# Designs tried in a protein design chat: VH-VL binders against c1abc3. Part 8

Target 1, 185 residues: c1abc3
Amino acid sequence: MAAGVQGESVARNYAEALLVLARKADDAEGWGALLRQVADAINNDVNLSRFLESPRIAAEQKSVVLSKALGDKVPHLFLRFLQQLVKNRRQMLIPAIATEYETLRDAASGIVHARVTVARETGDEEAKMIAERLSKATGKTVVPHFAVDPSILGGVVVRVGDTVMDGSLRRKLGMLRRRMGGTRA
Short names: E, the ipSAE of ESMFold2; O, the ipSAE of OpenDDE; V2, 0.75 times the mean of E and O plus 0.25 times the DockQ between their complexes.

## First folded at step 1 (VH-VL)

Design t1 (framework fv_tezepelumab)
Fold by ESMFold2-Fast, scan of step 1:
Structure t1 (fold): chain C 185 residues (1-185), chain A 123 residues (1-123), chain B 108 residues (1-108)
Amino acid sequence: as target 1 above (185 residues)
Amino acid sequence: QMQLVESGGGVVQPGRSLRLSCAASGFTFSSYGMHWVRQAPGKGLEWVAVIWYDGSNKHYADSVKGRFTITRDNSKNTLNLQMNSLRAEDTAVYYCARDYYDSSGYYDAFDIWGQGTMVTVSS
Amino acid sequence: SYVLTQPPSVSVAPGQTARITCGGNNIGSKSVHWYQQKPGQAPVLVVYDDSDRPSWIPERFSGSNSGNTATLTISRGEAGDEADYYCQVWDSSSDHVVFGGGTKLTVL
C-alpha cells in the first residue's frame, strides 16, 4: 500500500510482528540491522525498487527472486516475513517498517525517532543541528529521518512519536504531502 | 529452451483486421510482462504495446492506440495482438518480446524475442 | 515524447574500437539497454542496465551512461560485429518503451 498516515499504521503492525519473531530468535538487534539493509537497498537501488513495485511481475516470482538473492544470508523466518509482505503487496512499506522497528526497540532506551519534512535537502551539519534542537525540546535522544517536500513554505513539519509539531502552511489547510528525498550514500 | 514463436502475419488490405499470436515455451509465461515490437522494412525498431503479467493493465504506442488490442491467455501460454483499421504504415515485421528481470532487479529490457511475423498492408 | 538519437552509421577497422552513442535528455538518470540485429534476424540483447552484459556476450562489449549520452563500446572489432545496434529505455513518465533510430556498424 501507499505510505503516509495509513501506511505508517500498517508498517507499525508489521514491525511489531517482526519484533516478536526476532525476540523469540534472541536476535532483535541483528534482525533490525538486516531490515535496515534491505530498506536502504530499496531506497538506493532504482532497479530493485522498480522490480518490487512493478505490477507486471507476479508476487510469486518476486518471492522466488528474494529467496535466490538472500538464500542462507538471512534467518529463514526473516525471509518468510519478506515474502509475506510481497504476497500482501506491502513490500514498498519495507523502509517504513524498518523505521517503526527501530522506534519500537529504542523507546525503552530513551531514544525516539522523528520524521522531518523539509523544503530542500539538508547537509550533515544541518541535520545534526536539527537533531540537537529536537533532543532538547523533547528531553530524549532524537534520531531524525528526512523527507523533502518543496511545496512547504517557510516551515518544517516534524513528527516525534504521536506528537506532530507543525510549521507548514499546508498542514493548516488540512493537506499533507510526502516527497522522497532519496540520495546515494 | 526458452522461446517465443509468432504467427498470423500475412497480406491484408487497408481498413481490414488481422490477429497475431505468440506462443511461449520454456519459462513461466504467467510471471512475465509481454510486449509487441515492430520493424518496417529497412527501418528501425518501434515499440507497439505491453501487457501486465496478469492482464490487468496495458499500454499502447500513440500510433496504434484505439486500433490495436493486446491480450493474453496464461492458461495457453499465448500472447495476442488484434489489429483493426490497418493502414499502409502498419506494414512491418512484428516481434513479441519478454520483459527481462533477474535476482538483481527489473530492467525493462527484452532478453527473449520471437523470430517475427510479417504483416503487409497493401491495396 | 522522449526521443533517443543515434548516428545512422559508424565504421571501424578490424581490431579497432567502435563507439556508438545514444543521446537523450538526462539519459544518465535512465537505464539504457543495447540490442544487436543482423539482417533477417531478431534483435539480441548485448548490454543491459547501462553496463551489464549477458554471460554469453563477449567482454569486448561494454557500455556507459552519464548526463545526456549513453555509449556502447565494442573493442577489437570483428567482421561478425557488423549489424544494426539499437539503444532502448523505458520512459516512466509516459509508460512507453523508446528505441533509438539505430546505428549500422561496418567493419571496413
Scores: ipSAE 0.000, ipTM 0.469, lowest interface PAE 19.0, mean pLDDT 81

Design t10 (framework fv_tezepelumab)
Fold by ESMFold2-Fast, scan of step 1:
Structure t10 (fold): chain C 185 residues (1-185), chain A 123 residues (1-123), chain B 108 residues (1-108)
Amino acid sequence: as target 1 above (185 residues)
Amino acid sequence: QMQLVESGGGVVQPGRSLRLSCAASGFTFSSYGMHWVRQAPGKGLEWVAVIWYDGSNKHYADSVKGRFTITRDNSKNTLNLQMNSLRAEDTAVYYCARDFSYGSGEYWAFDIWGQGTMVTVSS
Amino acid sequence: SYVLTQPPSVSVAPGQTARITCGGNNIGSKSVHWYQQKPGQAPVLVVYDDSDRPSWIPERFSGSNSGNTATLTISRGEAGDEADYYCQVWDSSSDHVVFGGGTKLTVL
């Protein structure tokens, strides 16, 4: 039941390790772009995905194929990172690692992504106001991504980075304009 | 501290026009959506119109759609309601009210109200 | 068009608990707000988002919202609580604010 949550945690640990290496190479953006290209290749190429996932193909063979395909096109430490994923049988986490890497980079740049689930479609002005309130509440630049889920029956659910915000945050966001939270007699 | 003051009410004949104004003070007017709510003598509250914080979006009750226009001037901290083609049924005290939500209609609620201005449409 | 139904009147003895209901189809899925209006005065927000209170409103005021009924509860009723009370929601299908018909609370 908890396997998916455990996989996401493992992916985040690998993303953090890669980001440390990328920063030492002074190219966090470039490494992120390369990782996204590899992730997209795995997601879109059925043959590549099946090759990497296959338990009948030795890790060493998979490592050799990655080396031949990417060897001179990527930094050596980046290639070594991918080969370590293969040796640890974690190569199928590459798409999740790419997503976690992007989230970490955006957070480090003062930009966080929020998944905003609403019961009905949000107009442009409402979206701008939500982005402004979330940015003010978090002290960061928030990029909202809206999803409609009628099953929440007129509520709103906000997830900013790793933080899930429920009805209590909705009230706080509604009250952001009431500095000091009170009125005087 | 925070205050809304309506003006412009009066007695008018059916078919005429009136312009109501609402002056805001004590808060950052340009950050809030604003509403007009009315109440006929001895009757309940009836929502009239809303305008978003930047004036970009507006909604009207079906009973006033096409006849009333809500506007705002953020440089003057003023909300306005232009009422055209007035009917006897428009006779009411008109309140301006501050929307304390963060944008979603689901959370539209009114935390600051003006004292109201009386509009009487009679022939 | 969405309709909110309130009893036209409710009576409470001093020191007792008053309950004012607001009926609406699946109202428990909506955020309900409550206003108090005394004669000749503007309405005052007393409960918002089903159960929250503005800082200037006594803790005697509380709210709940479940299924087809939202309830405003006023504990330890006082003469000063005598007023008309209105519930309010937003109707997503019409993008309109809907008020209940109002309930006159009498403290006898």
Scores: ipSAE 0.000, ipTM 0.436, lowest interface PAE 20.3, mean pLDDT 80

Design t11 (framework fv_tezepelumab)
Fold by ESMFold2-Fast, scan of step 1:
Structure t11 (fold): chain C 185 residues (1-185), chain A 120 residues (1-120), chain B 108 residues (1-108)
Amino acid sequence: as target 1 above (185 residues)
Amino acid sequence: QMQLVESGGGVVQPGRSLRLSCAASGFTFSSYGMHWVRQAPGKGLEWVAVIWYDGSNKHYADSVKGRFTITRDNSKNTLNLQMNSLRAEDTAVYYCARELYGDYGAFDIWGQGTMVTVSS
Amino acid sequence: SYVLTQPPSVSVAPGQTARITCGGNNIGSKSVHWYQQKPGQAPVLVVYDDSDRPSWIPERFSGSNSGNTATLTISRGEAGDEADYYCQVWDSSSDHVVFGGGTKLTVL
């Protein structure tokens, strides 16, 4: 799920910490894959998600369940990392941590991720054009992630990493959206 | 068969006004941003003004800001440029141009141009 | 104010490749468009969005844009390519269209 701006910062700190551990184990790719599997399990299994989120279930019980489910299937330090998230009440950030981990690894290859908030759903053509404009503006390959917020009234808000794009780029993207779909009068 | 045809050019004295028009045909005029671009004799291309597809936003070159007004009438497929307080340096061929969708200023269709001469 | 710089002239022999440059600060972050203009005629779009070509323009016209230089490349040059060529960008910081000064291409 969406962690928000503050959650993104926390998730990124955990992703950086995990990447340090994964590099010590010489398996940054494998740990990333394991983290993505855990994130997907949380997103796809309603019972697991409810269990991890529930404030009525003690952190110790959640830690024991993780140990029994994953103990011999994942590296010891990876399991310890997940248990530390539970202890710190950060286990619901796992999907965001997985995304930040992937972003950190991709950044070394010149690929960056952008969060793009739009007033209405985008079609495939519009999504491609926004990605091309952001890639042009940053000089890198940009992978956009879209969120819809009707309250922005046809505008667009772009965040690349911790940076909010300047007003001129946002205006240019807004112009593109208005040219694609002038709706109503 | 997409076409733009300018009209309204002529010879005027400094300080006077002139109104240029551009008639569009062969495409959905109301879906495209439109520009005016000028070229003084023997000189390069100079951008003058833009108007968005629905008329909601306009931008002007610094040299004409406050003197020129760009307008459009989508019901008549017409683009206009009202030129006030004309100066000798406004002497040029004026082209209207269609902005290619999504390219932010690429002009895929141009009119033939209309000559404006500001002299006494 | 953003400025685009082009060489005033380029000469090429028939059948050879002409390269016309367009210099601008960090121009690689912008979309560059190219126009051909023959005497007494309106400009014609030959390359847009750095490297895309209108369907009516032959494939020997191509473009690139990186860093501080955009380039229009005309391979297998022909007498009919003689014209003035202009590069153009939209400068989002000023909301202005900017044209280069133009390059006269001569095919000997």
Scores: ipSAE 0.000, ipTM 0.434, lowest interface PAE 19.6, mean pLDDT 81

Design t2 (framework fv_tezepelumab)
Fold by ESMFold2-Fast, scan of step 1:
Structure t2 (fold): chain C 185 residues (1-185), chain A 122 residues (1-122), chain B 108 residues (1-108)
Amino acid sequence: as target 1 above (185 residues)
Amino acid sequence: QMQLVESGGGVVQPGRSLRLSCAASGFTFSSYGMHWVRQAPGKGLEWVAVIWYDGSNKHYADSVKGRFTITRDNSKNTLNLQMNSLRAEDTAVYYCARDSYEWELLGAFDIWGQGTMVTVSS
Amino acid sequence: SYVLTQPPSVSVAPGQTARITCGGNNIGSKSVHWYQQKPGQAPVLVVYDDSDRPSWIPERFSGSNSGNTATLTISRGEAGDEADYYCQVWDSSSDHVVFGGGTKLTVL
């Protein structure tokens, strides 16, 4: 789930901090995988999400539960990072932090991540064509992440990092989507 | 108690150098990012530089980039700012400040030193 | 470069509510922190992360942040609240901390 622009800025700061810790441990890839697993658990487990979000449950109690659940299964500094997010009331940003972490790692390899907001769900072939168009437009390898917002009139809004793609590229991608998937109405 | 104490300020001529130090006590210095913030007489707050908890990453305000160097010694709980090629506009009280979040940098400063005055004049 | 705009001064009567604004392009997308500074003293953090308070700060201090304006609200104003107030953000795109110009609060 997208955290919004404010959450993305904060999430990037946390992702940068985690990457520093992971590099010191010589396991940036493994820490990224662990972070993605935690993010997916929060996104897919309603009970876990509600427990972490609840203002009626003290941060200390949430920290204890994380320690008991993850304990020796993760590096101690990774656990401490998660506990600090809980203390700072940022645990709901974990999915956004995971996405920013992946973006930071990929940037060094000429790979960039794009958030693509579409009016309807995208099929596999259409997703591949959007990725190819964005990669050609940027001169980099682009990995798209899709979000659905039926209220957008243009059909497609593309954001790479803090940069929103210009209207020309967005119009071309919108036309591609409409042709392949039919009309919204 | 948690405390930051700056030292090393003084009066210098333009083009000279000064080294500021900040001694930390009462908290685990090695787990926090640290900042330098300055304030010219009668003016507002201006951010100068930041250093990650382990010294691996640093960022500087454009006005000081290339002239100032931020460093830390976690074994001695000290933060330093080496100021080279000083200009009249560097005249200010210099504060060291702790980032409020352990292990990351969000710019909130929950613990501040008392400040040390740097005057650059001819 | 990113810029934060504050009114240079705000006045409030004792017992009334003071509101200090911090304007910035799309500032609602950033975390805003607020500092109180009295003459001759170091700044003190009064509100962080838009609306959170350090434990040593009275609940009369609150904050909000949406769109292009963040606001520090001081309810039941007291003489001891007289100070300069600064807003501050971390601009992650430039990796720079940005402060507002400051607002002098007078309690009359």
Scores: ipSAE 0.000, ipTM 0.474, lowest interface PAE 14.8, mean pLDDT 82

Design t3 (framework fv_tezepelumab)
Fold by ESMFold2-Fast, scan of step 1:
Structure t3 (fold): chain C 185 residues (1-185), chain A 123 residues (1-123), chain B 108 residues (1-108)
Amino acid sequence: as target 1 above (185 residues)
Amino acid sequence: QMQLVESGGGVVQPGRSLRLSCAASGFTFSSYGMHWVRQAPGKGLEWVAVIWYDGSNKHYADSVKGRFTITRDNSKNTLNLQMNSLRAEDTAVYYCARDLWFGELLSDAFDIWGQGTMVTVSS
Amino acid sequence: SYVLTQPPSVSVAPGQTARITCGGNNIGSKSVHWYQQKPGQAPVLVVYDDSDRPSWIPERFSGSNSGNTATLTISRGEAGDEADYYCQVWDSSSDHVVFGGGTKLTVL
């Protein structure tokens, strides 16, 4: 489940904290893979998701279930991180934390993630074109994540990492979209 | 290098108020949750309150809820405890303590403690 | 209202192993932390998250936690280990930190 802007800021903070712990353990990639597995389990298993989200189930009980399920299969500090999320009632942010963690790791390799808000749903060719254009404009490898918001009136809004793209790039992307529609307006 | 220094303790009559402060230095104060823990003369440790790194969440012991208010000023690296309607049983050394983990992560383990400030509530 | 129970005192001979217990209902499902406090001084964290040790604490200090009992173990006891020891948990049902009553360790 996607979190709002407020939830993304919180997820980012947890991802940064986890990355510090993972680097101290010299296994940032392995921890990222484990976190993605947990996130996927929550997204794909309705029973697990409902169990973790239920306000009627005590945090201690959720922590015990995580300990029994993961046990010695994961690093001690990684398990403690998950239990702290449960204690803080932030366990439903795990999918968002996994995405933020991946974004942080990719940034270190010259790969950046961009949030691209468009007025209408894009096709695969349009998405590829936007990714290539953003990569050229930033000098980095850009992975776009699309969201649809009809209220932006046919434009496009781009946020790359901590940087919001200015109106000039937004206008160029808008022009590309109009040209792909087969008419020049 | 990393240090917490409490101040504001003293002798106060029952029913009155007192404000404690804790000055932090040597670490990024704004990144850590902070706690107040007290100890009555000759007795054990008793937790009082916690405030999260950004001030967004707070919890209090039942014995002080409604009377004490925990606050922080991250621009000044200062933690505060406003104590109202003081009672004889509030007499204790008050310690400020840093939570071991940073951000929204709280371990409730206290790795850095101040030296404590004595609060005496008597006639 | 969660309660942690510690023995009021434990005595050990120099070089022997001291074991300080912390009893609590289903405490094995919680993370237990341990503090050492010498007279007139602030407490010092010696074990956190059941069994982890701060880098400044000797390996002689260790912890365990299962079922209804957590244990702080101090091997090769020294005179400098004489202190009060407190166990501590977070009780998520009440959103409270709970301390045990403390155990006075004497090394004779």
Scores: ipSAE 0.000, ipTM 0.473, lowest interface PAE 17.1, mean pLDDT 81

Design t4 (framework fv_tezepelumab; at its last look DockQ between E and O 0.64; V2 from the best seeds 0.00; counts 0 for: pae E 13.4 > 2)
Fold by ESMFold2-Fast, scan of step 1:
Structure t4 (fold): chain C 185 residues (1-185), chain A 123 residues (1-123), chain B 108 residues (1-108)
Amino acid sequence: as target 1 above (185 residues)
Amino acid sequence: QMQLVESGGGVVQPGRSLRLSCAASGFTFSSYGMHWVRQAPGKGLEWVAVIWYDGSNKHYADSVKGRFTITRDNSKNTLNLQMNSLRAEDTAVYYCAREYYDYVWGSYAFDIWGQGTMVTVSS
Amino acid sequence: SYVLTQPPSVSVAPGQTARITCGGNNIGSKSVHWYQQKPGQAPVLVVYDDSDRPSWIPERFSGSNSGNTATLTISRGEAGDEADYYCQVWDSSSDHVVFGGGTKLTVL
């Protein structure tokens, strides 16, 4: 589930903490895969997401369920990390934490993720062009993630990590959207 | 050993009040929702009330709503039921019970029950 | 309010299979739990979430739930199985618990 700006910042902090632990265990890739599996389970299993989100279920009970489901299948410190999220009432950030973890790992390989907020839906061709322009502008391989907000006056808002892209890049993306507006699939 | 022990039952006249208590031991009481379930002599089980683990929410059977109040004291591992405006129909053995939740099925069951305490509403 | 219907009594011969039904509108969409109660004792959870057993309950206790009927099955019935049996569901919309009326099992 997508977090807001404040939740995204919190998720990044947790992702950084987990990556430190994973690197100490010499298995950043494996821990990332496990985190993605948990995130996907939350996104795809309605009963699990309702259980984790429910204010009726105590944090200790959620922690016990995680131990029973994952205990022997994951590293001890990974399980303790998830239990700490539950204790802090941050378990619903797990999907966002997984995304931030992947972004941090990709950044080390010259790959970055960007949030691109647009006023209207975009097609596959436009999405590819935006990715190419962002990659060229940043000097890195950029993977865009789109969100639609009709209230945006500028038409396009780009956020890469903690940086809100403005000026030249925003102008170039605005120009691309205008040019692509006449071409419908 | 996980255990629930009820107390406070007795004989009381219609219109009067009675307070039941349930003492929990052997598990982290503050992490579990708790219920009261009653059983009239020779009759079946009837659910009475629930209180969430932190006391933030409570629900009652229609037959007792407005007359009974469920409370808990997590520092003392104690569940309480304050019964006001008692009626002859409230005569029953009252059990406290711990709720157990399994997220796979998305439901609540009762895995631990007290021994029960008898409440008789009569002259 | 949601209602669960059980037969008032069921009889079984020693060593034979007893089946106790619990009827409810679309009960198959709910998780059903079963309790055993002997005279003068508190209820004991014997089957939860339709078909699972607590580790301390014998394997001959099982359950099923589909459509409008849930069933508690007790294989190889024993005199010690004589008790009242109650089915139970939780109504998520009201946060209320509903019990069936109970079934007296006699082993003859």
Scores: ipSAE 0.378, ipTM 0.689, lowest interface PAE 3.2, mean pLDDT 86
Fold by ESMFold2, look of step 2:
Structure t4 (fold): chain C 185 residues (1-185), chain A 123 residues (1-123), chain B 108 residues (1-108)
Amino acid sequence: as target 1 above (185 residues)
Amino acid sequence: QMQLVESGGGVVQPGRSLRLSCAASGFTFSSYGMHWVRQAPGKGLEWVAVIWYDGSNKHYADSVKGRFTITRDNSKNTLNLQMNSLRAEDTAVYYCAREYYDYVWGSYAFDIWGQGTMVTVSS
Amino acid sequence: SYVLTQPPSVSVAPGQTARITCGGNNIGSKSVHWYQQKPGQAPVLVVYDDSDRPSWIPERFSGSNSGNTATLTISRGEAGDEADYYCQVWDSSSDHVVFGGGTKLTVL
């Protein structure tokens, strides 16, 4: 990042590192599931969350608790990754890291999420057709997320990740925009 | 065996100072928050002070704030209490206690106590 | 400034159940710990986090915490249970430890 480190940027860096390890283990899906389970435990177990957050408890003791709870149930490098987070005081970012990991894993698998802003609400058949056209235009499996904004120009605005929107995508979507109508006066 | 052993108690005149020491053994001292708790003769337990595992944060009961200083030396496994401007009401047995956090229930209990050292402040 | 209130004494016949209360405003939202102190000795943790027991403490010691009252229960009371008992909480708003005033348990 040009301006500095943000909380999401830190979480994404850790997620990238974990995904590298998970790929070496040929189990990106399994490690993602493990990470989500740990994140859910932190979010849903008040005692665990207070323990991990507390500055009165040394990183060594937090690390011992993780080893005791997870030791034989998870890959060794996965446990060491969590223990490194504790050492760096980043263990409270684990839920954010899980979310970033899932996003990175999906992107590598050819799944992209599209934000599709339309001027008026779209029915299920039209939504399916938009998803099919976006998938063909991008060469990837597109999961659309629709939002309605009556003030937009042109009836539809599509954002497919940060790297997919280009001039060829806009041309392919031009006829779809006309079907959905224009911006109100 | 896990132990806490207090020392430094004695009889002093009002306005004088004492330094209490607590020697820890049998556990990783630098992993735990530590407390001083006192008990005046015939009275109940009164919390005095806490220090974080790394010494970075300290809190004191209102009755001793500004007069007592809690410190620790993790390289020597010792907890200290510097007691200045002593008053008759500071007369008590002083215990050091280990704070233990039970991650299952999110609690801060005192699971190891020393035997105590008596401080008597009298003219 | 959080205050815990205990009765000064409780008496029980041998073999009977003793109940020692600890009152506090909304104490049910806090984790309550109980200590036993025999004359001339340091306190010993007997119940923590409302209802849990260290491994060296007999199962006849139990606890509960709801609303404005936490209770230490000692089933089948015996002479060896005679002691002062203190409840304790950690008040996160002040970062202070608060003890109750103590309860002397007497067994005939």
Scores: ipSAE 0.000, ipTM 0.496, lowest interface PAE 13.4, mean pLDDT 81
Fold by OpenDDE, look of step 2:
Structure t4 (fold): chain C 185 residues (1-185), chain A 123 residues (1-123), chain B 108 residues (1-108)
Amino acid sequence: as target 1 above (185 residues)
Amino acid sequence: QMQLVESGGGVVQPGRSLRLSCAASGFTFSSYGMHWVRQAPGKGLEWVAVIWYDGSNKHYADSVKGRFTITRDNSKNTLNLQMNSLRAEDTAVYYCAREYYDYVWGSYAFDIWGQGTMVTVSS
Amino acid sequence: SYVLTQPPSVSVAPGQTARITCGGNNIGSKSVHWYQQKPGQAPVLVVYDDSDRPSWIPERFSGSNSGNTATLTISRGEAGDEADYYCQVWDSSSDHVVFGGGTKLTVL
């Protein structure tokens, strides 16, 4: 379940808080991995998701289950962080928090994630070239995430955060049509 | 030791009211949904009502809906059943039961039962 | 409303295996729980989530659930196993609980 805009903001705040804790523990990478595992479990296990999202189940019970499941497998402060989410009824933001955490962590390392929409599936070499070009253009290490949309006809559409770079043929043709006095499709 | 103890049963005439109580001990009462289940003499178990852990939601069997009210006081570890407009068919042993939720399967069972209190509705 | 159907009675000889069935429409997609009730006593949970057993319940008690039938199996039946047995499910759509009609087990 996708978090709304407000949820995203909240998720980012929690991610920041967790990252601070993780850094103090000198294990930002490890904590991120754990968080991702929890997020994946929520996303892939319908029973877990139902359990966590159920208003019928007391937060205390949810916290107990988390403790039993993770208590000896994760750092204490990490577990407490999750339990705090449960207490605040924010446990379903964990997937969003995981994403924000990774974004923040990577940003600190000069890594940025880009959504790259292409008209067809890209090969490994092409993907690499795109990554390199984006990295060169931004001055950062860009990790591309590819999506296929045949409607773009060709080229690439790149989204980095709130910035969109549209190099698709669709866009180009649209611009050309407008310049030629054509009607908007 | 986890325990549920029902009280308030007795003999009443049709149309009258009766209030049952269930006292919980040995566990965090406020963290569990609670149920009433009844059993007529020589008959099977019949679910009556459920109340969520925080009292935020309640559900009733059709046979008692509109006549029975389930409530709880978490500060006193008590579950109650107000029974109004009693009928002969309400004659039964009434059990309070704690719901058990398994997070793996997402279903509810009853892991703790009281010994029951007998309610007899007769003229 | 969802309905669970049990045979009224089942009889087994001592040492034999008793099987009590609980029928319901697509019951295999639900979690079935079983209760034992001896005369004059409250019900006791003996099997939950189709096949799980409380730690204080003997291993002789087991359960299965598939298709339209759940089954409680009591191996090596003892006189002490004489009781009424009830299957139960939870209806998530209405948050109602449904019990079977109960089965009287006799060990003779």
Scores: ipSAE 0.633, ipTM 0.826, lowest interface PAE 0.7, mean pLDDT 90
ESMFold2 (binder alone), look of step 2: mean pLDDT 93; pTM 0.952

